Miniprotein binders against q9h3h3. Designs and how they scored, part 294

Target 1, 235 residues: q9h3h3
Amino acid sequence: EDGFTAEHLAAEAMAADMDPWLVFDARTTPATELDAWLAKYPPSQVTRYGDPGSPNSEPVGWIAVYGQGYSPNSGDVQGLQAAWEALQTSGRPITPGTLRQLAITHHVLSGKWLMHLAPGFKLDHAWAGIARAVVEGQLQVAKVSPRAKEGGRQVICVYTDDFTDRLGVLEADSAIRAAGIKCLLTYKPDVYTYLGIYRANRWHLCPTLYESRFQLGGSARGSRVLDRANNVELT
Key: E = the ipSAE of ESMFold2; O = the ipSAE of OpenDDE; V2 = 0.75 times the mean of E and O plus 0.25 times the DockQ between their complexes.

## First folded at step 23 (miniprotein)

Design xL4 (at its last look DockQ between E and O 0.84; V2 from the best seeds 0.80)
Fold by ESMFold2, look of step 23:
Structure xL4 (fold): chain B 235 residues (1-235), chain A 85 residues (1-85)
Amino acid sequence: as target 1 above (235 residues)
Amino acid sequence: SPEEIREEIEELLEKAEEKLEEAEKKFKEGVDPRKARELLMEVFMLLWEALRLAEKLGNEELLDRAWELIQRAWQLLVRLRELYK
C-alpha cells in the first residue's frame, strides 16, 4: 500500500545534502536583508533541479538560515558508523537505549523538529516565520526542501544541538509555536538519520522521539508534546 | 507464483549489488561522486522493490540479503555526503 516511499524520500533528502544550498547566514549577512532574501527564494518556487520559471537556474538541495550563534559540527560520524557495524555483528541487542549511548559516545547529538507542508503560501509563510526566529536568535538553524517536480509535500527542519537535552528540545518547540506554526511537529535525532533507521527498519525502532501538537482552545495556548517511547505527555 | 517471485527478487538483488559495487569503486578511487550518488539512488529503488516482494513471499533469507545491501548502500551514501558536502 504505502511501500517504502518514506524511506526513499529519506534517501533523496540525504543525497540532496551534496547539491548546492541557498543560505542566509546571519553570522555574515545583516538581518535587514532577510526579507528581500525570503522574497527572492520562496521554498514553493525554488526547484530541486532548476526548472524553467524558477528563481534558481541550477540544482538546489536545501534552502537554509544560519543563526548568529550557529557553529556547525557533525560529531564523530565515521566512528559512529564503525561502531554501528561492530554492534550489528556482536550479537548484542539493538534498542533505543543502545542507539542513545552510541550517539553520546560519538557526540552525534543533534536532532530536528520536522514539519511537512504542501507547496504554496502556507509553506512560504511558515518558512518565513521560522527564518525570522532563527535570525532573531530564538532558534539556531533551519532548512527547508525545495519544490520537487511532482509538487509533493516539502519539509522544514528546525535543528537542536542535543536531543538528550529535553528542555532544549521543548524550548525549540515553543519558539516554533511562537513563530505561528500550528501544524504537527515530529522530532528525530540525527543519529537515526546517519544510521538509516526509518519507520520501516529491521529492529522495530521508532525514530520519532517526540510529537508536538498545537493546543487549540482554552486560555492556555501551546503544545502538547508526547514522548513516543513511553507514550507520556511532557507538557 | 512463489517461484517466479523468488526469481524476480534474485534478479533485483543481483542488479542492486552490481550497481552498489560500481558506486563503491568510484568512491574508493575518489572519482565522480555525483555518479556514485546516482548509482546509489538506483540501488535503493531496486532494493525497496526486492524487500516488498520478499515480505510478500515471507522469505527470511532474501529479506536479510536485501537489508544487508540497504545498510551497505546507506553507509556509502553518508560517507559520500560527509566527504563531498
Scores: ipSAE 0.789, ipTM 0.911, lowest interface PAE 0.9, mean pLDDT 89
Fold by OpenDDE base, look of step 23:
Structure xL4 (fold): chain B 235 residues (1-235), chain A 85 residues (1-85)
Amino acid sequence: as target 1 above (235 residues)
Amino acid sequence: SPEEIREEIEELLEKAEEKLEEAEKKFKEGVDPRKARELLMEVFMLLWEALRLAEKLGNEELLDRAWELIQRAWQLLVRLRELYK
């Protein structure tokens, strides 16, 4: 990716959170309606700005599916921000351990598996698999970016409640693989997003904690998960 | 020239800071958060260009100023986003 493309995409993704979402909420909507909803709003056809001929007439920030166990909790983001400002002012070293401690202290523990796919059938099929896994309770919540005007890859985000719970992170990877997803997955804590930690950050911190690569005939998980911080394979 | 590049960076930083201050003002005044968002997206574009040029120039002072403004802008974007949760 050229220059600040990753940072731009991250800013756009955060800005898109402020636009309306297309949501299937399994807590209030019967699971039997999922297939019709997926057919109505295929991610490859839903447009970011509601282009003529798209399923949406208005701007859409995200397409999302909420599972039965989904509870929105972002933690104390304001407290996190204040602590982050104080930390920067202190001149103390900033490490992955520092960020972990800030996240724990302020209960900002959510993280996500990310996959990037070109618009088309493969994306829509992948999303349908993920959405079904969420509705069936194998995953808690997922979202996918709508199609941009210029095209480009769309991102599917699959969330976990706690990036410090390694087992929970690995279970989500297994569920994603069971849904038929074979692409590269990266795991990023939300705290890194909130603090503006991306690839080119001034502290040279890696925002990706885990990478998952699909493996044929391997472990029951169907993937190899690498801990990027320690450079250790977990599976 | 290096001097021309420096001047261009300083202009970018100044313009970015002015837009950022405007966005912060709009946020504080309770104006439509989407307007502040639009300004912030412009701020980021200016600051990323400033960073690119400052890296090319090897000027640490200008890099630090750009990074500080990026962080300030990013934190405002986070605050704006929290209004919709």
Scores: ipSAE 0.787, ipTM 0.912, lowest interface PAE 0.6, mean pLDDT 93
ESMFold2 (binder alone), look of step 23: mean pLDDT 86; pTM 0.847

Design xL5 (at its last look DockQ between E and O 0.77; V2 from the best seeds 0.75)
Fold by OpenDDE base, look of step 23:
Structure xL5 (fold): chain B 235 residues (1-235), chain A 85 residues (1-85)
Amino acid sequence: as target 1 above (235 residues)
Amino acid sequence: SPEEIREEIEELLEKAEEKLEEAEKKFKEGVDPRKARELLMEVFMLLWEALRLAEKLGNEELLDRAWELMQRAWQLLVRLRELYK
């Protein structure tokens, strides 16, 4: 990605959180309605701004599916911000360990597997697989970006509750692979997003903790997961 | 010229700071968060260009100023987003 493309996409993604979401909530909606909902709102056709002829007439920030075990908890984001400002003012070194400790202290522990796909059947099929996995309880929550006017890739985000729980992160990767997803996955903690840590950050911190590559005939997980911080394969 | 690039960066930073202050004011006054969001998106575009040019120029002072404004803008965006959770 050239220049600040990643930062731009991150800003747009965060800004989109402020627009209405199309949500299937498995806690309140029967699982039998999922197929009809997926058919009504295919991600490749839902438009960011509610373009004429799209399934949505109004702007949509995200399309999301909530599982039965989903509990919205963002932690103490305000406390995190205050601590981050104080840390920067102190001139103390900022490391991945520092960010981890801030996240733990303020209970901002969520993270997500990210996949980028071109609009079309493959995206909609991938989303349907993920949505089913969420409704079936294999995953907790997922969202997908709507189609932009200019096109480009759409992102599917699959969340885990705790980026420090390596087993939970790996289990989510396995569930994504079991849903038939074969593309590259990257895992990013939300704390890195909230603190504005991108690829070009002044501290040279890598915002991606894990990478997952699909593997044919390999381990029961069907992927190889790399710890980017330690440059170690976990599977 | 390097001097022209420096001047362009300074103009970008000034415009970005002014828009950021306006966004912060709107947020503080409880104005529609979407208006502040729109301003912030403009701020980001200005600051990314400033950062690009400052990197090209190799000017650490301008990089630091652009980064500080970027962090300030980003934290405001996070605060705005939290209003919708």
Scores: ipSAE 0.779, ipTM 0.907, lowest interface PAE 0.6, mean pLDDT 92
Fold by ESMFold2, look of step 23:
Structure xL5 (fold): chain B 235 residues (1-235), chain A 85 residues (1-85)
Amino acid sequence: as target 1 above (235 residues)
Amino acid sequence: SPEEIREEIEELLEKAEEKLEEAEKKFKEGVDPRKARELLMEVFMLLWEALRLAEKLGNEELLDRAWELMQRAWQLLVRLRELYK
């Protein structure tokens, strides 16, 4: 159930990249317009395929906010795929270190913090906080899925440009928490996404590199972050 | 029975490969990328079920075949995304 659901959702997410996006681009749009844009396109009401009563009449793949420092960074995805295919036929062992090296060699270094929320006020409020953090320069790029016809959970993705830069990944976690986010966050490098490596993979790899849990009790740090690969608390 | 499960897996894999080949043809021709995407979604659904049954049966050969098709299908979806995003 969980294995199928996770893989299916991942494929749908990648397919959604090919449909139109609703984008607030801080590089070309004044920050003072953000609140009106957020009110016009709440993620709990923007529908994947343009349902009646939606603010959108046509399909929407993603709702996104680009920060002023946003620079598209896909890397050498075709080279990555070719090298991956060669590796699988080579007989060499496939390990987390192998994936890390492929990502470095092909410059596919981006990754994202993920949070999953049901449609409604909490999702829209969380998205608004993230979007403001992006426009204010605390985060670089974020996107949120639209509401599916089935009404399942939606995902907010907050990108970082280099998953090997642990400090940068942790700074993004801190910025997410500063935006008022208290739910569980998981961090996944894009190399795993491009290679189709999810929870139910044949190499028993763990695509989640970090988990972040909100701290209570007056802590100024806001998070407990676990390195899933080494099972080590970082905070 | 185990043999009936094996036959079901083989039917799923055959159907998945047929749809995958159609999607690959559409991609090579550079036409109808929405249909190619739809075919790939169907391929993933068929392969997930094939994997679930093959894991339950413990059949390593069928698992390998399903995973090979899965990797091939995912690679094509990524190429479509990169070209038409």
Scores: ipSAE 0.693, ipTM 0.852, lowest interface PAE 1.1, mean pLDDT 89
ESMFold2 (binder alone), look of step 23: mean pLDDT 86; pTM 0.858

Design xL6 (at its last look DockQ between E and O 0.81; V2 from the best seeds 0.76)
Fold by ESMFold2, look of step 23:
Structure xL6 (fold): chain B 235 residues (1-235), chain A 85 residues (1-85)
Amino acid sequence: as target 1 above (235 residues)
Amino acid sequence: SPEEIREEIEELLEKAEEKLEEAEKKFKEGVDPRKARELLMEVFMLLWEALRLAEKLGNEELLDRAWELQQRAWQLLVRLRELYK
């Protein structure tokens, strides 16, 4: 549509963070239980508000898998917001460089690879592959949206600890591809999420840092990754 | 018709600001985070429509006002999430 649909979806996603989550936590749950859990809670059937015919009877904001090495760290979000407000009133230019510096200064360094899939077997299969990669230690943490009553695409988010660590971001892309994912992936630093910078924004910023496309045939890592800020390929 | 569209945008923005102020008050008082969240979602609905109409009209002043309210609402939603997630 005209870009405001993305902001609507982002607001719903942020609001969903405050509802209960269905979590497989590898730090406290044996890996042998994962397949049963995945079969019980396929993301194409878990409903946002607890439809009586679904596996959940209560609202679910997200379905998530935490790896054994997962250590939550949002950083200094309050300080980030204060510095952002000051920057906006200063009259100084707002650029990708200033956002990167804000993120570094306030330790809001996490980011995520995103993929959007229609409900059904393909989504459930993709999620299962990602969840196994997390439990096996190739990825740190992932989440997937539940099914909305209206239908439409669902999102899988695969987090990395530090968007400035290009090698770490590319390793996560490789792990996603090794799990059998062939769709388009886009990478967004969490600083853009916290500051409310989506595709339609008043600063004309591009919140997508990297784009990954599956590359057929004999190439490194099975993907072609583009750095959107510098318009250069990394693979 | 452009005057009618401008009036609709102003009504949307006024209603959004009233709801945003109510959400800000509930957040400050620490009362019922689910109600504050509900108010913010209503604010976003009003603001997205206001932005759509203001962009169609090409009115920079109304666009700026809508974007300012959007940022206030978004920053409150982030604060709410950080406290009650």
Scores: ipSAE 0.739, ipTM 0.881, lowest interface PAE 1.0, mean pLDDT 89
Fold by OpenDDE base, look of step 23:
Structure xL6 (fold): chain B 235 residues (1-235), chain A 85 residues (1-85)
Amino acid sequence: as target 1 above (235 residues)
Amino acid sequence: SPEEIREEIEELLEKAEEKLEEAEKKFKEGVDPRKARELLMEVFMLLWEALRLAEKLGNEELLDRAWELQQRAWQLLVRLRELYK
């Protein structure tokens, strides 16, 4: 995907956050209802705009599952934005370290593992595995994009509370792999999303901090995780 | 021609800025955030075309202007999104 496609998909994803979500909340709904909910709203059939014959009649931005330990906290996004504007005006160098410090200062620490899958059984099966892992407490929260009208790949996002907690990020990778996911995973902090930093940014900053590749017969994690900033394998 | 491409970029940037200002106004006035979102999506489409053409032309000034508008539009989108959290 070129830089333009990545920015377009990111803008669409951000815009979709403003539409209604289909949510399974494990804090209020018994885990025994998950299978029925998954059967009712398979991601490959839920449509972005509520097309005729889809499980949803109204537009859906995301399908999400909240775990028992999920606490919505986005941090001080407004303060982050103000600091970002001031930083740009200052003409000071902008580095990954600068962005990390901004994120810490404003408590915007969330990040996500991303996987892209074609619509169909494999996507729905992957989502079911992730959803179960969330409800079982192995993961905190996950969401999947609904099917677009034009088709294309759907994205599953698995969140962690702190992108600076390397162990937490790696634990989430392990849980995703344990759920049977074998595709490429990329980890992106939300701060990069909020600041509009994508592949083609003027500072040449890489928004992907980690990449996870599935490995057969390897370590207990079943993956190799690369630190993209340092170009070092962590596993 | 390079001159025609430059003119096209300038027109795209002008249209993008006008729509962005309208979106910002709607946001400030407390109009339905979805209307501002729709305008912003149009702004992004214009800016992405402007960026593509400016890259092709190798014009750093136009790239910087397009990028600045894109950042401004993006920050507004983030602010709109925060209203739903």
Scores: ipSAE 0.749, ipTM 0.887, lowest interface PAE 0.6, mean pLDDT 92
ESMFold2 (binder alone), look of step 23: mean pLDDT 86; pTM 0.851

Design xL7 (at its last look DockQ between E and O 0.80; V2 from the best seeds 0.71)
Fold by ESMFold2, look of step 23:
Structure xL7 (fold): chain B 235 residues (1-235), chain A 85 residues (1-85)
Amino acid sequence: as target 1 above (235 residues)
Amino acid sequence: SPEEIREEIEELLEKAEEKLEEAEKKFKEGVDPRKARELLMEVFMLLWEALRLAEKLGNEELLDRAWELRQRAWQLLVRLRELYE
């Protein structure tokens, strides 16, 4: 049943894409303005629907920071969805390999490191560290959910442009850790998100490719990364 | 009883399909995408409950129908999101 909880949060996250975003865009905004922006819009205070007492007066779907090198490219999402529908009706096996191949064929290669934190100081501090890493060029793009009226944990997403590029994914993990983040991180390719594949899926696919844990000392990047798809340690 | 649970699942699926068809119509016509989003969120709530109950019964036919509707709804949500971006 925890899988259905994750799915409803994911559906709400997808729906939130359709509301306005609060964006610090390093491509058009001087880095010296970042600290003031972070103070104005801490994710623990920005509300999903513009509640009284919040810094926003209208709904906010996401709070985001775009790095100078950020170049959005979602790939052929509609072609991906059509091929996925055909695969489901074909009776052919659905495996992690078939999802990977669909992503490659349709150029839907982005993915993200995720962390879930309760509203408050720890969340705001983690977000500020990530946002600085993005503006300074160690990360490309990140977003954080606003505070929902119902309460509950918020999510920080740190994107990478190619989940099949293991070195790039590990470099992003290292940059997150260098920003002072010590909590559990999980990595999910966007192909799983676009196809609606979460923990409670009927194909028993594991949409989390990697887990990163800081407590495992001695690694080259200060973290220990487990490849969940192949159940092997990478560090 | 199992029969009462099956009937509840069928009611959930019928309601979900009706809302999904309305959302699909609004998307096709390009009318009121915020209402289409609201309908989809209602569809997901209905389908999550239908899936939960159908799994408890082990009723494969109802599970298949619920998953098919759920995949249709998710696909539409992604397409609707693309309308905004």
Scores: ipSAE 0.623, ipTM 0.849, lowest interface PAE 1.5, mean pLDDT 88
Fold by OpenDDE base, look of step 23:
Structure xL7 (fold): chain B 235 residues (1-235), chain A 85 residues (1-85)
Amino acid sequence: as target 1 above (235 residues)
Amino acid sequence: SPEEIREEIEELLEKAEEKLEEAEKKFKEGVDPRKARELLMEVFMLLWEALRLAEKLGNEELLDRAWELRQRAWQLLVRLRELYE
């Protein structure tokens, strides 16, 4: 995928945030109901636009699971945007450090591990593992994209509260691996999403902070995590 | 021809800007955010094509214009999304 395609898909994903979500909220729903909910709404069968024969009749933006400790906090996104505009007009250099400081200043600290999977049993199984980990309190919140008409890959997003907390990011990777996920994971801060910074950006910034590769017989974490900004292995 | 491609890019950018201005107006007027979203999705499609063609042409000026419109469109999309948080 070219850099422009990635941004287009990201715009579609952000636009999907505005459509209804199918949510399992562990704060209000007993954990014993999770299996029935997963069976009712397998992500490989839930369709983006509510196609005939799908579990959903109406458009669905995302399927999500909220853990007991989940608290929605996006920070000061408007202040972030204003500061970003001012920074661009200032002619000052824009670096990953600059974006980190903007994120901290405006409390836009959320980030996510991303995995892309083809529709089918493997996706649904992966999602079920993630959903259980969220309900069990090993993860805070996760979402998965519904099936698109074109049958492209679906994305599972597993959030962490603070992309600057390296330990928290690594703990989430460990929990994902413990849930049986073996695919490549990439970690992206939401600040990059809010500022429209993707692979093909004018500042040549890498929006991926971390990559996780599954490792058999390795450390207790079952993965190798690479810091992309520093090109250093963290595990 | 390179000239025809340039003209096509300029037309795409003009259409994108017009739709973006309409989306911004709808947002400002408090119209249904979904209508603004629909326009923005059209803007992103137009700009996607413009960016690809401009890159192929190697025209930095057109790339910069397309990028600026894209950033402006993106900021509006983020603001629209915040209404649902």
Scores: ipSAE 0.733, ipTM 0.891, lowest interface PAE 0.6, mean pLDDT 92
ESMFold2 (binder alone), look of step 23: mean pLDDT 87; pTM 0.870

Design yL1 (at its last look DockQ between E and O 0.85; V2 from the best seeds 0.76)
Fold by OpenDDE base, look of step 23:
Structure yL1 (fold): chain B 235 residues (1-235), chain A 85 residues (1-85)
Amino acid sequence: as target 1 above (235 residues)
Amino acid sequence: SEYMIRWKIMMLLKFADLLLERAEELKKEGSDPEEAKELLKFVQYLLHMAIELAEKLGNEDLLKRAQELIDRAQKLLEKLRELES
């Protein structure tokens, strides 16, 4: 994807974050209601702008599920941004290591596994599996994009609390695979989003830290996870 | 926080400007007017979000910048519609 495509997708994601969300919160809603909620709001039928005939009449940015242990904490984003501006002004070299240290210092450590799927039964089934895993406590929080256009892919995001915790990132991958997901997964820290660092940036920073490929009969995790920064397999 | 709202507005304006420039390039290249129109509709969507947030903050400078971009997007959209008629 070229730089323009990356910026366009980032703009779409930002707009979606700002629009209303359809949320199932397991902290306040009984788990027994999840199936009815999933049936009411299948991601393949929920539309981004509330099209006629869709389950939603108003715009929906995301469909999300919050687990029992979910606690929103974005860290010191303001401090992170200030430090980033100062770093750019200093003329010091900027590396993936630099960003990692900034993220740690300011406690902006959230990240997410991403999967892209075509609208339809397979997407809805995948989402249902992820949603159940969240409600059952195997995952903390997940969201899926609504249908935006005919033939357009939808994205499922599964979050982890700390992108520097390799074990936690791998555990989330395992839980996703256990839910029956077999497609390619990419892992992206949120720090890159908060700093406006996208694909094809002037610093040549790659926002994708990990890649997971499904593997039959392989490791107990059912996937091969690659550290893209170091080009090393973690599993 | 007010800071985060300001950051969001600035990012929306940045994206709107970049996408608007792309729409202008598409028009100059003689690309499908529909692609440029769809892009411009999204630009307008972003700018309306920016306006709403800027109003919430009472920031007249950000409102003015958003309005300037809306006007530019609208003019381009009108030109594209005229080409299709």
Scores: ipSAE 0.723, ipTM 0.909, lowest interface PAE 0.6, mean pLDDT 91
Fold by ESMFold2, look of step 23:
Structure yL1 (fold): chain B 235 residues (1-235), chain A 85 residues (1-85)
Amino acid sequence: as target 1 above (235 residues)
Amino acid sequence: SEYMIRWKIMMLLKFADLLLERAEELKKEGSDPEEAKELLKFVQYLLHMAIELAEKLGNEDLLKRAQELIDRAQKLLEKLRELES
């Protein structure tokens, strides 16, 4: 992937993080209200900057659903960033193993499955399925980007709380597939985001830890999951 | 925290600088001015966020760096608008 493209997308994600979000919070909102909320804010119609005719009149960075058990915990991000600076000056090699250890030491363990879809019915349907899975407790938290005036494809992020817990990551993949999603999924630990490490970085690190491809065997809702770091299939 | 606010400002400035360099390349290549103008509009959005955070932090050095980039972006935008005339 082009390094400029990755940095541009990272900049858009950071700006979105800092803008207001539209949130359905199952911890404070009855599940029976979800369908009305989804109909009011379809991600293909919610615009990034509040375009005329949109459901929103102001900028929206993300549309999100928080599950009943969602307990936000970013970990020791400040300590992680300080240790990262020290590592860079130490002369020691910077590898995926080094990043993994920093994340563990500082408890920055969250990560996310990502899928990219064009605006329209397929995106809105996929998001609705994910949102229901979150409210029903099969997934913990998810977000989707709004429609941007400059972009074509949008992204759905489905979070897990520990990228080192491979069974938990695979269970999330299964829940995504059970919601009817068949596209390619990639998994990225949040540690890379907090350290500003994107594709085409100077260390040649690949932030994608896992890939999930839907199996085309008909009635099966399984997937093939590849560990990119070790080039090993997990399924 | 103050550390996290400073980190956000530094990342915003880094992104803005990279996107500015790309817009300058597009102009030198004679590419469609609309692509460069859209990129510059986003650069200004990032720098607005950086300026607000730098003012909140009271960090005059970061504020000056953000202002220098916004001036550079505005000058390039004016040059691109001249191509449309």
Scores: ipSAE 0.723, ipTM 0.917, lowest interface PAE 0.6, mean pLDDT 88
ESMFold2 (binder alone), look of step 23: mean pLDDT 85; pTM 0.830

